# Miniprotein binders against q9bqp7: the designs that were tried, part 201

Target 1, 240 residues: q9bqp7
Amino acid sequence: VPQNWFPIFNPERSDKPNASDPSVPLKIPLQRNVIPSVTRVLQQTMTKQQVFLLERWKQRMILELGEDGFKEYTSNVFLQGKRFHEALESILSPQETLKERDENLLKSGYIESVQHILKDVSGVRALESAVQHETLNYIGLLDCVAEYQGKLCVIDWKTSEKPKPFIQSTFDNPLQVVAYMGAMNHDTNYSFQVQCGLIVVAYKDGSPAHPHFMDAELCSQYWTKWLLRLEEYTEKKKNQ
Key: E = the ipSAE of ESMFold2; O = the ipSAE of OpenDDE; V2 = 0.75 times the mean of E and O plus 0.25 times the DockQ between their complexes.

## First folded at step 20 (miniprotein)

Design Lk11 (at its last fold request DockQ between E and O 0.96; V2 from the best seeds 0.80)
Fold by ESMFold2, look of step 20:
Structure Lk11 (fold): chain B 240 residues (1-240), chain A 82 residues (1-82)
Amino acid sequence: as target 1 above (240 residues)
Amino acid sequence: SKIWVYVTITAPSPEELYEIVRRIMRLAWLHGGETIYVEIEGNRALILLTLPTEELAEKFAEEVRRLLEELGLRVTVTVERE
């Protein structure tokens, strides 16, 4: 259990949307600062077992592709992820007036993969938006806040070439989602809060994406784990 | 201290594989444990779990081996003790 527990939800914040809701999703710019990002915290607090599994995967890929081939593979995967997020931001933005120039951006297996999920997404409140937890002192850049099947969620989009049918197949992604949620719920740039999460894993071949819905109880369970990772990170930084 | 356990299985089909993985995750929960990571590659799965004690980890490992033996499937269960 963390030594300094902090709640994921803000009891002083309304669950009801602001009456003057903007017609354009929020996009708070990310600021350079000295406080750590969610992804940095998670990367630097992996368990020995997580590191072992990642190194095993890397060695298998290097054996198959060679070192240069592996570096090209990882660069391409990163580019595909960026283009996927750009496409989703374009699709979900109400101010997209010229979609014809981005037709190639919209033509990918990953976009086909998420079509059945996008049909259940509405009420987009934020896209590619920075969050900061003002008390716990961490930042992040969330992908999307929108309703999924009527539930307001922090939504994280992921690409994968392997099946991820279980939330446990997404590694630290549930911690990332709840960290963003907790930050947003305590960030003065936002007037509302979110109690649910969604991880959407899209596939290159267009196979139906796997959604992983996280209700408030599940989010609270992962929040405790996030607080432990943040605590570990903070302790490590005191020693450098 | 928590006890780390690795389970590797191969099943005849993806549908059967996913069901076996769900059963193993439930067994872990029943022994007070938690499923940390599941990797799927074709018909093969790797499951990383924690159990609260060595006694519960060994009991869990025995139950997993028994389950897969009844199904006629190969399994490897490794209990990490440090």
Scores: ipSAE 0.694, ipTM 0.896, lowest interface PAE 1.0, mean pLDDT 88
Fold by OpenDDE base, look of step 20:
Structure Lk11 (fold): chain B 240 residues (1-240), chain A 82 residues (1-82)
Amino acid sequence: as target 1 above (240 residues)
Amino acid sequence: SKIWVYVTITAPSPEELYEIVRRIMRLAWLHGGETIYVEIEGNRALILLTLPTEELAEKFAEEVRRLLEELGLRVTVTVERE
């Protein structure tokens, strides 16, 4: 049980969008500060078993590609991910804010992969927007807040070359999503609350993306796990 | 203290693999365990699980081995001992 319990949902915020919600998605810039990011917390609190699996994968890839080949591969994966997020931001942004759609960004297998998911996405409220949890002292940059099949979600877009048909295949991504939810729900920059999460795994070959929907109950379960990771991080930092 | 268990499976098809993975995840849950991670590569899966006790981990391991042997599938179950 977390020592520092904090609720994921804010009882003072209504789930109903206020009619005053701006038609333009929020894009709050991430401020560089001493506050740890969600990603940093998760990376620094991986279990020995998780680290082992990642190192095993890395070693296998180095054996197959060589050290230089692996570096190139990693760089390409990062670039592809970045381009994918940029393309999604362009697609989900209102037409008035659309920078000249680089048509080349839209011609990717990853974009093809998520087309069936995008059909169910509406009511975009935030894109690439910073969240801060002032009480729990962490920050993050969320990809998207939108309605998925009529439910307001924090949406996290991921790229993969491997099938991820199970939410457990997404590693710590569920923790990331709920961390963003909890922060947003208590961030004064946001007037609304989210109760659901969505992880979308896009594939390079254009095969249909896997959506992993997280209802309020599942979000609450992962929130407890997130709090434990945050406590572990905080304790490790005190001992450094 | 959680007992960590690794399960590696190879199946004839991805569809069959996914079904078997789901069954293993359910078995872990029935034993009071949790699925932490599932890696899928082609027709092979690696499942990382936790069980509450060594006894439950061994029971789970035996059940998984039996289930997969009955299906004629290759399985490796490794229980991490502290």
Scores: ipSAE 0.837, ipTM 0.941, lowest interface PAE 0.4, mean pLDDT 92
ESMFold2 (binder alone), look of step 20: mean pLDDT 84; pTM 0.815
ESMFold2, fold request of step 22: ipSAE 0.659, 0.679, 0.670; ipTM 0.885, 0.893, 0.891
ESMFold2 (binder alone), fold request of step 22: mean pLDDT 84, 85, 85; pTM 0.824, 0.828, 0.829
OpenDDE base, fold request of step 22: ipSAE 0.820, 0.826, 0.826; ipTM 0.935, 0.937, 0.938

Design Lk12 (at its last look DockQ between E and O 0.94; V2 from the best seeds 0.00; counts 0 for: pae E 1.6 > 1.5)
Fold by ESMFold2, look of step 20:
Structure Lk12 (fold): chain B 240 residues (1-240), chain A 82 residues (1-82)
Amino acid sequence: as target 1 above (240 residues)
Amino acid sequence: SKIWVYVTITAPSPEELYEIVKRIMYLARLHGGETIYVEIEGNEALILLTLPTEELAEKFAEEVRRLLEELGLRVTVTVERE
């Protein structure tokens, strides 16, 4: 029951493929804004229980690795995620990029992990593209918009060292996906809309990635939760 | 007025673990609850849930304990107060 409800889908827009699809995927630049990013909103609105679980995990890792070992571990995880996203953007781009080809970039367990998913992905419409919700005042950078098994999706790529066989294992990722979707659907830089989401969790050892498909109804359910998080964020900032 | 519940379980294999987690999530829905987070580590799982009332949370907790006892598996169910 958000006080400032807003629809995730835009009835004024077509969701039909190829209506306004350019031959090259969109890549809207991220602009520095005073409005918050999706990730900032989510970080600032975690529940006490979510914070507790994160702190518990951190303390276990520090106990196992030491403080310096933990710092190195987190740095490596960040780098692996960055490289994974770079590789996917290269693979999904229809043309050679200005980036040099790096055979090691394409050779990783994470890339092996997603191969069976990539064969079901087509019609790439956007890659690493900024979105802004002009009414609700938030921004984000979505990973990919493409068809998955014939359904146009906002696709979020995620690396993991532990199994995520359930969508509930992906923490706040479903909120991130629907926030990007809602923003894109109401962003004047885009002439089409998307009603489905996909979270793809890739594994370091190359094990088959877990796809978590989100149909329109599930997206609407998570959208309501996202609106509550955004509302909570806004109230917190008013009282600072 | 959400009641937070933590469930930790250990299963003999990841296959059995995933099936048990699904059953627990289903039981939560039957009691009007929602599964918030599932952490998998080897053959162990942590499940964070909410239930709408303390009464439903305690009923859910007892049903989960009974289920795991019948399967001969270790379980801890903690219902968070206030």
Scores: ipSAE 0.590, ipTM 0.867, lowest interface PAE 1.6, mean pLDDT 87
Fold by OpenDDE base, look of step 20:
Structure Lk12 (fold): chain B 240 residues (1-240), chain A 82 residues (1-82)
Amino acid sequence: as target 1 above (240 residues)
Amino acid sequence: SKIWVYVTITAPSPEELYEIVKRIMYLARLHGGETIYVEIEGNEALILLTLPTEELAEKFAEEVRRLLEELGLRVTVTVERE
């Protein structure tokens, strides 16, 4: 049980998005502060078993590709991910900002992979926007806040070369999503609240992406786990 | 204290693999456990689970081995001992 319990949902905010659909998605810049990011917290609080699995994967890849090949692979994966996010931001942005659509960014297997998901995405409220939880003292950059199948969600886009048909295949991504939700729901820069999360795993070969929808109940369960990770991080930093 | 369990499975097809993974995840829940991570590559899966006690972990392991052997599937179940 977390020692410092804090709710994921803000009772002071209405569940109904205020009718003022902002014509333009919010894009709050990330302020570089001494405040830890969600990603940093999660990376620093991985279990021994999680670390083992990642190391095993790394060693396997090095054995297959060599050290230099693995470095190149890692760089390419990072670049592909970045391009994918840029392409999605372009697609989800209002048409007036689309003048700079690099058509080349749209011609990817990952974009093809998510087409069926994008059909169900509407009402974009935020893109690549910073969130801060002032009380719990963490920050993050969320990918997207939009309606998925009529439900307002924090959406996190991921790329993978391996199938991830289960939410448990997404490692700590559910924790990341709920961390963003909790922060946004208590961030004064946002006037609305989210109750759902969505992880979308896009595939390089253009095969249909896997959507992992997180309802309010599941989000609450992962929120408890997130709080425990945050406490662990805080404790580790005090001991350094 | 949580007991960590690794399950490795090979199935004849990805579709069959997914069904088996679901069954194993369900069995873990029945024993009061939780699925932490699932890695899938081709026809192989690695499942990382936690169980509340060593006794439950062993019971779970035996049940999984029996189930998968009956199905003619390759399985490895490793219970991490504290």
Scores: ipSAE 0.829, ipTM 0.939, lowest interface PAE 0.5, mean pLDDT 92
ESMFold2 (binder alone), look of step 20: mean pLDDT 84; pTM 0.819

Design Lk2 (at its last look DockQ between E and O 0.87; V2 from the best seeds 0.77)
Fold by ESMFold2, look of step 20:
Structure Lk2 (fold): chain B 240 residues (1-240), chain A 82 residues (1-82)
Amino acid sequence: as target 1 above (240 residues)
Amino acid sequence: SKIWVYVTITAPSPEELYEIVKRIMRLAMLHGGETIYVEIEGNEALILLTLPTEELAEKFAEEVRRLLEELGLRVTVTVERE
């Protein structure tokens, strides 16, 4: 139970786009300032158990690959994720045609993995767009806002070489989604709001991606956890 | 305070593994607990959970061990204090 609860939804906003909105997705640039990002808050507030599991995984990988092998592995994973996000932004952008896209970017197993999800995605409202929660004072960069199976969602894209069939397999990603959602719903750069979330885990081998849909109630539950992490972060900063 | 529980299991196939993980997560909810993280590696899973009391954590642990014994599968359940 956070000490100071704040609502994730804004009652003064619609959860649907209206006809007066522009047809191109929003792409609000990030602004450099002293307020923390969602990812920094989450990184600095990991539990002992989260740290233990990450250290355990790291040591197993180093045992298997060696120190230099592990560094190359993590670099390659980062690059694959970056290329995947670039491909998705290209695919979902109305300004690009298929001929204008890098064909090698579109031929990855990760893109094959998400095809069945993408056919259910429509009404793209934002791509790679900054959000700021003006009251709680945090910032983020969301991947996508679009309808998924008829419901407007903050959508977060993930790459994985291992199966993530449960939302619990995505670590802190549900907290990222709801933090972005809450920020967007209270950011004056946006005229609409979103009540649902979606985490899509794509696989390197092209296996069908796992969608993890988060309805408003589940989002509210994770929002409470996000508020606790943000409070913890704020308290740590007061004592630095 | 919360009681942390780690469960590791091995199943003959991914389909069986996923079903067993779902059953363990449901058992946790029935004991007032919450599944925090699930790691899948091949046919093995690690499940990190919290239970509200030591009594419920031990009951949950015994039920998980009984479930996996009935299925003839390997399991390790570790109960720790926060």
Scores: ipSAE 0.648, ipTM 0.881, lowest interface PAE 1.2, mean pLDDT 87
Fold by OpenDDE base, look of step 20:
Structure Lk2 (fold): chain B 240 residues (1-240), chain A 82 residues (1-82)
Amino acid sequence: as target 1 above (240 residues)
Amino acid sequence: SKIWVYVTITAPSPEELYEIVKRIMRLAMLHGGETIYVEIEGNEALILLTLPTEELAEKFAEEVRRLLEELGLRVTVTVERE
């Protein structure tokens, strides 16, 4: 049980969009501060078993590709991910604010992969927007807040070369999503709250993406796990 | 204290693999455990699980081995001992 319990949902906020919500998605810039990011917290609090699995994967890849080949592979994966996020931001942004859509960004297997998900996405509230939890002292940059099949969600877009048909295949991504949810729900820059999460795993070959929907109950379960990771991080930093 | 268990499975097809993985995940839950991670590559899966006790982990391991052997599937179950 977390020592410092904090709720994921804010009872003072309504789930209903206020009529005053801007038609333009929020894009709050991330302020670089001494406050740890969600990603940093998760990376530094991985279990020995998780680290082992990642190292095993790395070693296998190095064996197959060589050290230089692995570096190139990693760089390419990173670039592809970045381009994918940029393309999605462009697609989900209102047409009036669309800078010249680089048509080349839209011609990817990953974009093809998520087309069936995008059909169910509407009511975009935020894109690439910073969230801060002032009480729990962490920050993050969320990909998207939108309605998925009529439910307001924090949406996290991921790229993968391997199938991830189960939410458990997404490693710590569920923790990331709920961390963003909890922060947003208590961030004064946002007038609304979210109760659901969505992880979308896009595939390079254009095969249909896997959506992993997280209802309020599942989000609450992962929120408890997130709080434990955050406490572990905080304790480790005090001991350094 | 949680007991960590690794399960590696090879199936004839991805579809069959997914069904077997689901079955193993359900079995873990029945033993009071939790699935932490699932890696799938081709027809092979790696499942990382936790069980509440060593006894439960061993029971789970035996049941998984039996189940998969009966199905003629390749399986490796490793229980991490503290």
Scores: ipSAE 0.828, ipTM 0.938, lowest interface PAE 0.5, mean pLDDT 92
ESMFold2 (binder alone), look of step 20: mean pLDDT 84; pTM 0.816

Design Lk3 (at its last look DockQ between E and O 0.92; V2 from the best seeds 0.00; counts 0 for: pae E 1.51 > 1.5)
Fold by ESMFold2, look of step 20:
Structure Lk3 (fold): chain B 240 residues (1-240), chain A 82 residues (1-82)
Amino acid sequence: as target 1 above (240 residues)
Amino acid sequence: SKIWVYVTITAPSPEELYEIVKRIMRLARLHGGETIYVEIEGNEALILLTLPTEELAEKFAEEVRRLLEELGLRVTVTVERE
């Protein structure tokens, strides 16, 4: 259990969205800062079992593809993910529906993969928006805040070539989601709160994406784990 | 400290594999454990779990082996202490 528990919700703020104004989604700029990002915290607090699994995967891929092939593979995966996020931001932005879009950006197996999910997404409140938790001292860049099947969620979009039918197949992604959620709920740039999360895994071949919905109870469980990772990070910095 | 358990299984199809993985995850919860990571590769899965005690980890491991034996499927269960 964390030594210093902190609530994921801000009790001094309403948790109801502003439902009366269909304004442009928030996009708070990410500013250069000395405080750590969610991804840095997670990268520096991996267990030896997580490190072992990642090294095992890396070696297996190098054996399959060769060193140069593996480098090309990882570069291509990174670019595919970047383009997928750009496409989704374009699709979900009301301003983008009035402007010409890059048709190649919108064509991919990944975009086809998420179509059935996008039909259930509405009420977009934020896209590619920075969040900061001043009290716990971390920052992040969330992908999307919107309603999914009527529930306001922090939504994280992921690409994958391998099936991820279980939330446990998404590694530390649930921790990213709850960390963003907690930061947003304690960030004065946001006037609302979110109590649910969604991880959407899209597939390169266009197969139907897997949605991993995180209700408040599940978010609370992962929030506790996030707090432990943040404590480990802080302790690690004391030893440097 | 928690006990780490690795389970590797092979199933005849992805649909059967997913159902077996779900059953193993339920068994872990029944023993007070938690599923940490699931890797799917074709018809094979690697499941990483924690159990609260060595006693519960060994009981869980035996139940997983029994389950897969009943199904006539290959399984490897490794119980580690960290």
Scores: ipSAE 0.570, ipTM 0.859, lowest interface PAE 1.5, mean pLDDT 87
Fold by OpenDDE base, look of step 20:
Structure Lk3 (fold): chain B 240 residues (1-240), chain A 82 residues (1-82)
Amino acid sequence: as target 1 above (240 residues)
Amino acid sequence: SKIWVYVTITAPSPEELYEIVKRIMRLARLHGGETIYVEIEGNEALILLTLPTEELAEKFAEEVRRLLEELGLRVTVTVERE
């Protein structure tokens, strides 16, 4: 049980978007400060078993590709991910901002992969927007807040070369999503609340992406786990 | 204290693999455990699980081995002892 319990949902905020919500998606810039990011917290609080699995994967890849080949592979994966996010931001942005659509960014297997998901996405409220939890003292940059199949979600877009048909295949991504949800729900820059999460795993070959929907109950379960990771991080930093 | 369990599976097809993974995940829950991570590559899966006790982990391991052997599937179950 977390020592510093804090709710994921804010009872002072309505679940219904107010009519006063801007038609343009929010894009709050991430401020560089001493506050840890969600990603940093998760990376520094991985279990021994998680670290082992990642290291095993790394060693296997190095054995297959060589050290230089692995570095190139990692760089390419990072670049592909970045381009994918840029393409999605362009697609999900209002038409007036679309003048800068690089058609080349839209011609990817990853974009093809998520087409069936995008059909169910509407009511975009935020894109690449910073969130801060002032009380719990962490920050993050969320990919998207939108309605998925009529439910307002924090959406996290991921790229993978391996099938991830189960939410458990997404490693700590569920924790990331709920961390963003909790922060947004208590961030004064946002007037609305989210109760659901969505992880979308896009594939390079254009095969249909896997959507992992997280309802309010599942989000609450992962939120408890997130709080424990945050506490562990805080304790580790005090001991450094 | 959580007992960590690794399960590696090879199946004839991805579809069969997914079904077997689901079964194993359900078995873990029945023993009071949790699935932490699932890695899938081709016809192979690696499942990382936690069980509440060593006794439950061993029971789970034996049940998984039995189930998969009966199905003629290759399986490795490793219980980490603290």
Scores: ipSAE 0.831, ipTM 0.940, lowest interface PAE 0.4, mean pLDDT 92
ESMFold2 (binder alone), look of step 20: mean pLDDT 84; pTM 0.821

Design Lk4 (at its last look DockQ between E and O 0.95; V2 from the best seeds 0.78)
Fold by OpenDDE base, look of step 20:
Structure Lk4 (fold): chain B 240 residues (1-240), chain A 82 residues (1-82)
Amino acid sequence: as target 1 above (240 residues)
Amino acid sequence: SKIWVYVTITAPSPEELYEIVKRIMRLAMEHGGETIYVEIEGNEALILLTLPTEELAEKFAEEVRRLLEELGLRVTVYVERE
């Protein structure tokens, strides 16, 4: 049980999107400060077993590609991910901001992969927007807040070359999503709250993306796990 | 204390693999465990699970081995011992 329990949902905020919400998605810039990011917390609190699995993967890849080949591979993966996020931001942005759509960014297998998901996405509230949890003292940059099949979600877009048909295949991504949700729900820069999460895994070959929807109950379960990771991080930093 | 269990599976097809993975995940839950991670590559899967006790981990492991052997699938189950 977390020692520093904090709710994921804010009872003072309405569950219904306020009709007065701006038509333009929020894009709050991430401020560089001493506050740890969600990603940093998760990376530094991985279990020995998780680290082992990642190292095993790395060693296999190096064996297959060589050290230089692996470096190139990782660089390409990073670049592809970045381009994918840029393309999605362009797609999900209002048309007035789309004047500079690089058509080349839209011609990817990953974009093809998520087309069926995008059909169910509407009511975009935020894109590439910073969130801060003042009480729990962490920050993050969320990809998207939008309605998915009529439910307001924090949406996290992921790229993969391997199938991830289960939410458990997404490693710590569920924790990232709920961390963003909890922060947003208590960030004064946002007037609304979210109760659902969505992880979308896009595939390079254009095969249909896997959506992993997280309802309020599942979000609450992962929120508890996130709090434990945050406490572990905080304790580790005090000892350094 | 949680007992960590690694399960590797090879199936004839991805579809069959996914069904077997689901079944193993359910079985872990029935033993009071949790699925932490699932890696899938082609017809192979690696499942990382936790069980609440060594006894439950061993029971789970035995049941998984029996189930998959009966199906003629390649399986390895490793219970991490402290």
Scores: ipSAE 0.791, ipTM 0.928, lowest interface PAE 0.5, mean pLDDT 92
Fold by ESMFold2, look of step 20:
Structure Lk4 (fold): chain B 240 residues (1-240), chain A 82 residues (1-82)
Amino acid sequence: as target 1 above (240 residues)
Amino acid sequence: SKIWVYVTITAPSPEELYEIVKRIMRLAMEHGGETIYVEIEGNEALILLTLPTEELAEKFAEEVRRLLEELGLRVTVYVERE
């Protein structure tokens, strides 16, 4: 139980955008700030067991690839993820200004992997957009806010070389989603709120992506865990 | 206070593996526990869980071992202690 509980939803906001709102997705620029990002909070508050599993994986990969091979592998994985996010923003954006869509971005196993998910996505409200929680004092950059099967969701896109058929396979991703959701719901740059989340894991070989839908109840459960991680982060910074 | 438990299993197919993982996660819930992380690689899985007491963790571990032995499958269960 967090010492400083705060609600994830804002009762003064509608969960449906005004019908008169423009169809162009919001893209709030990330402001330079001294306050921590969601990803930094999560990285700085991993449990000993989480750290152990990551180190086990790292050492296994270094044994297989060598240290230089592992560095190259890691760099390539990061680039693939970056290109995947770029492609999705392009696909979900109503228009690319100055330049036509890059056809090479659309030719990807990861993009093939998510096609069955994308046909259920509509009403895009935000893409690659900054969120800030003024009260809890954290910031983030969410991937997408859109309707999935009729429910307005914060959507997080992930690439993976291993199957992630369970939400428990996505580690801290549910915490990222609810942290972004809570920030957006209390951010004055947004006039609406979102109560559901979606994590989509895409695969390099084009295999069907695994969606992990988070209804309001599940989001509330993960929100409590996020608040604990944020408290832990704040306490650690007091002692440094 | 929480007891950490690691379960490693090998199954003949990914489909059978996923079903066994789901059964183990259900067993954990029945013992008051929570599944924290599931790693899938090929036909092998690692499951990280917490149980509320050492007694419940040992009961859970024994039931998991019995389940997998009944299925004729390889399993390891490690209960982390102080």
Scores: ipSAE 0.651, ipTM 0.881, lowest interface PAE 1.2, mean pLDDT 88
ESMFold2 (binder alone), look of step 20: mean pLDDT 84; pTM 0.824

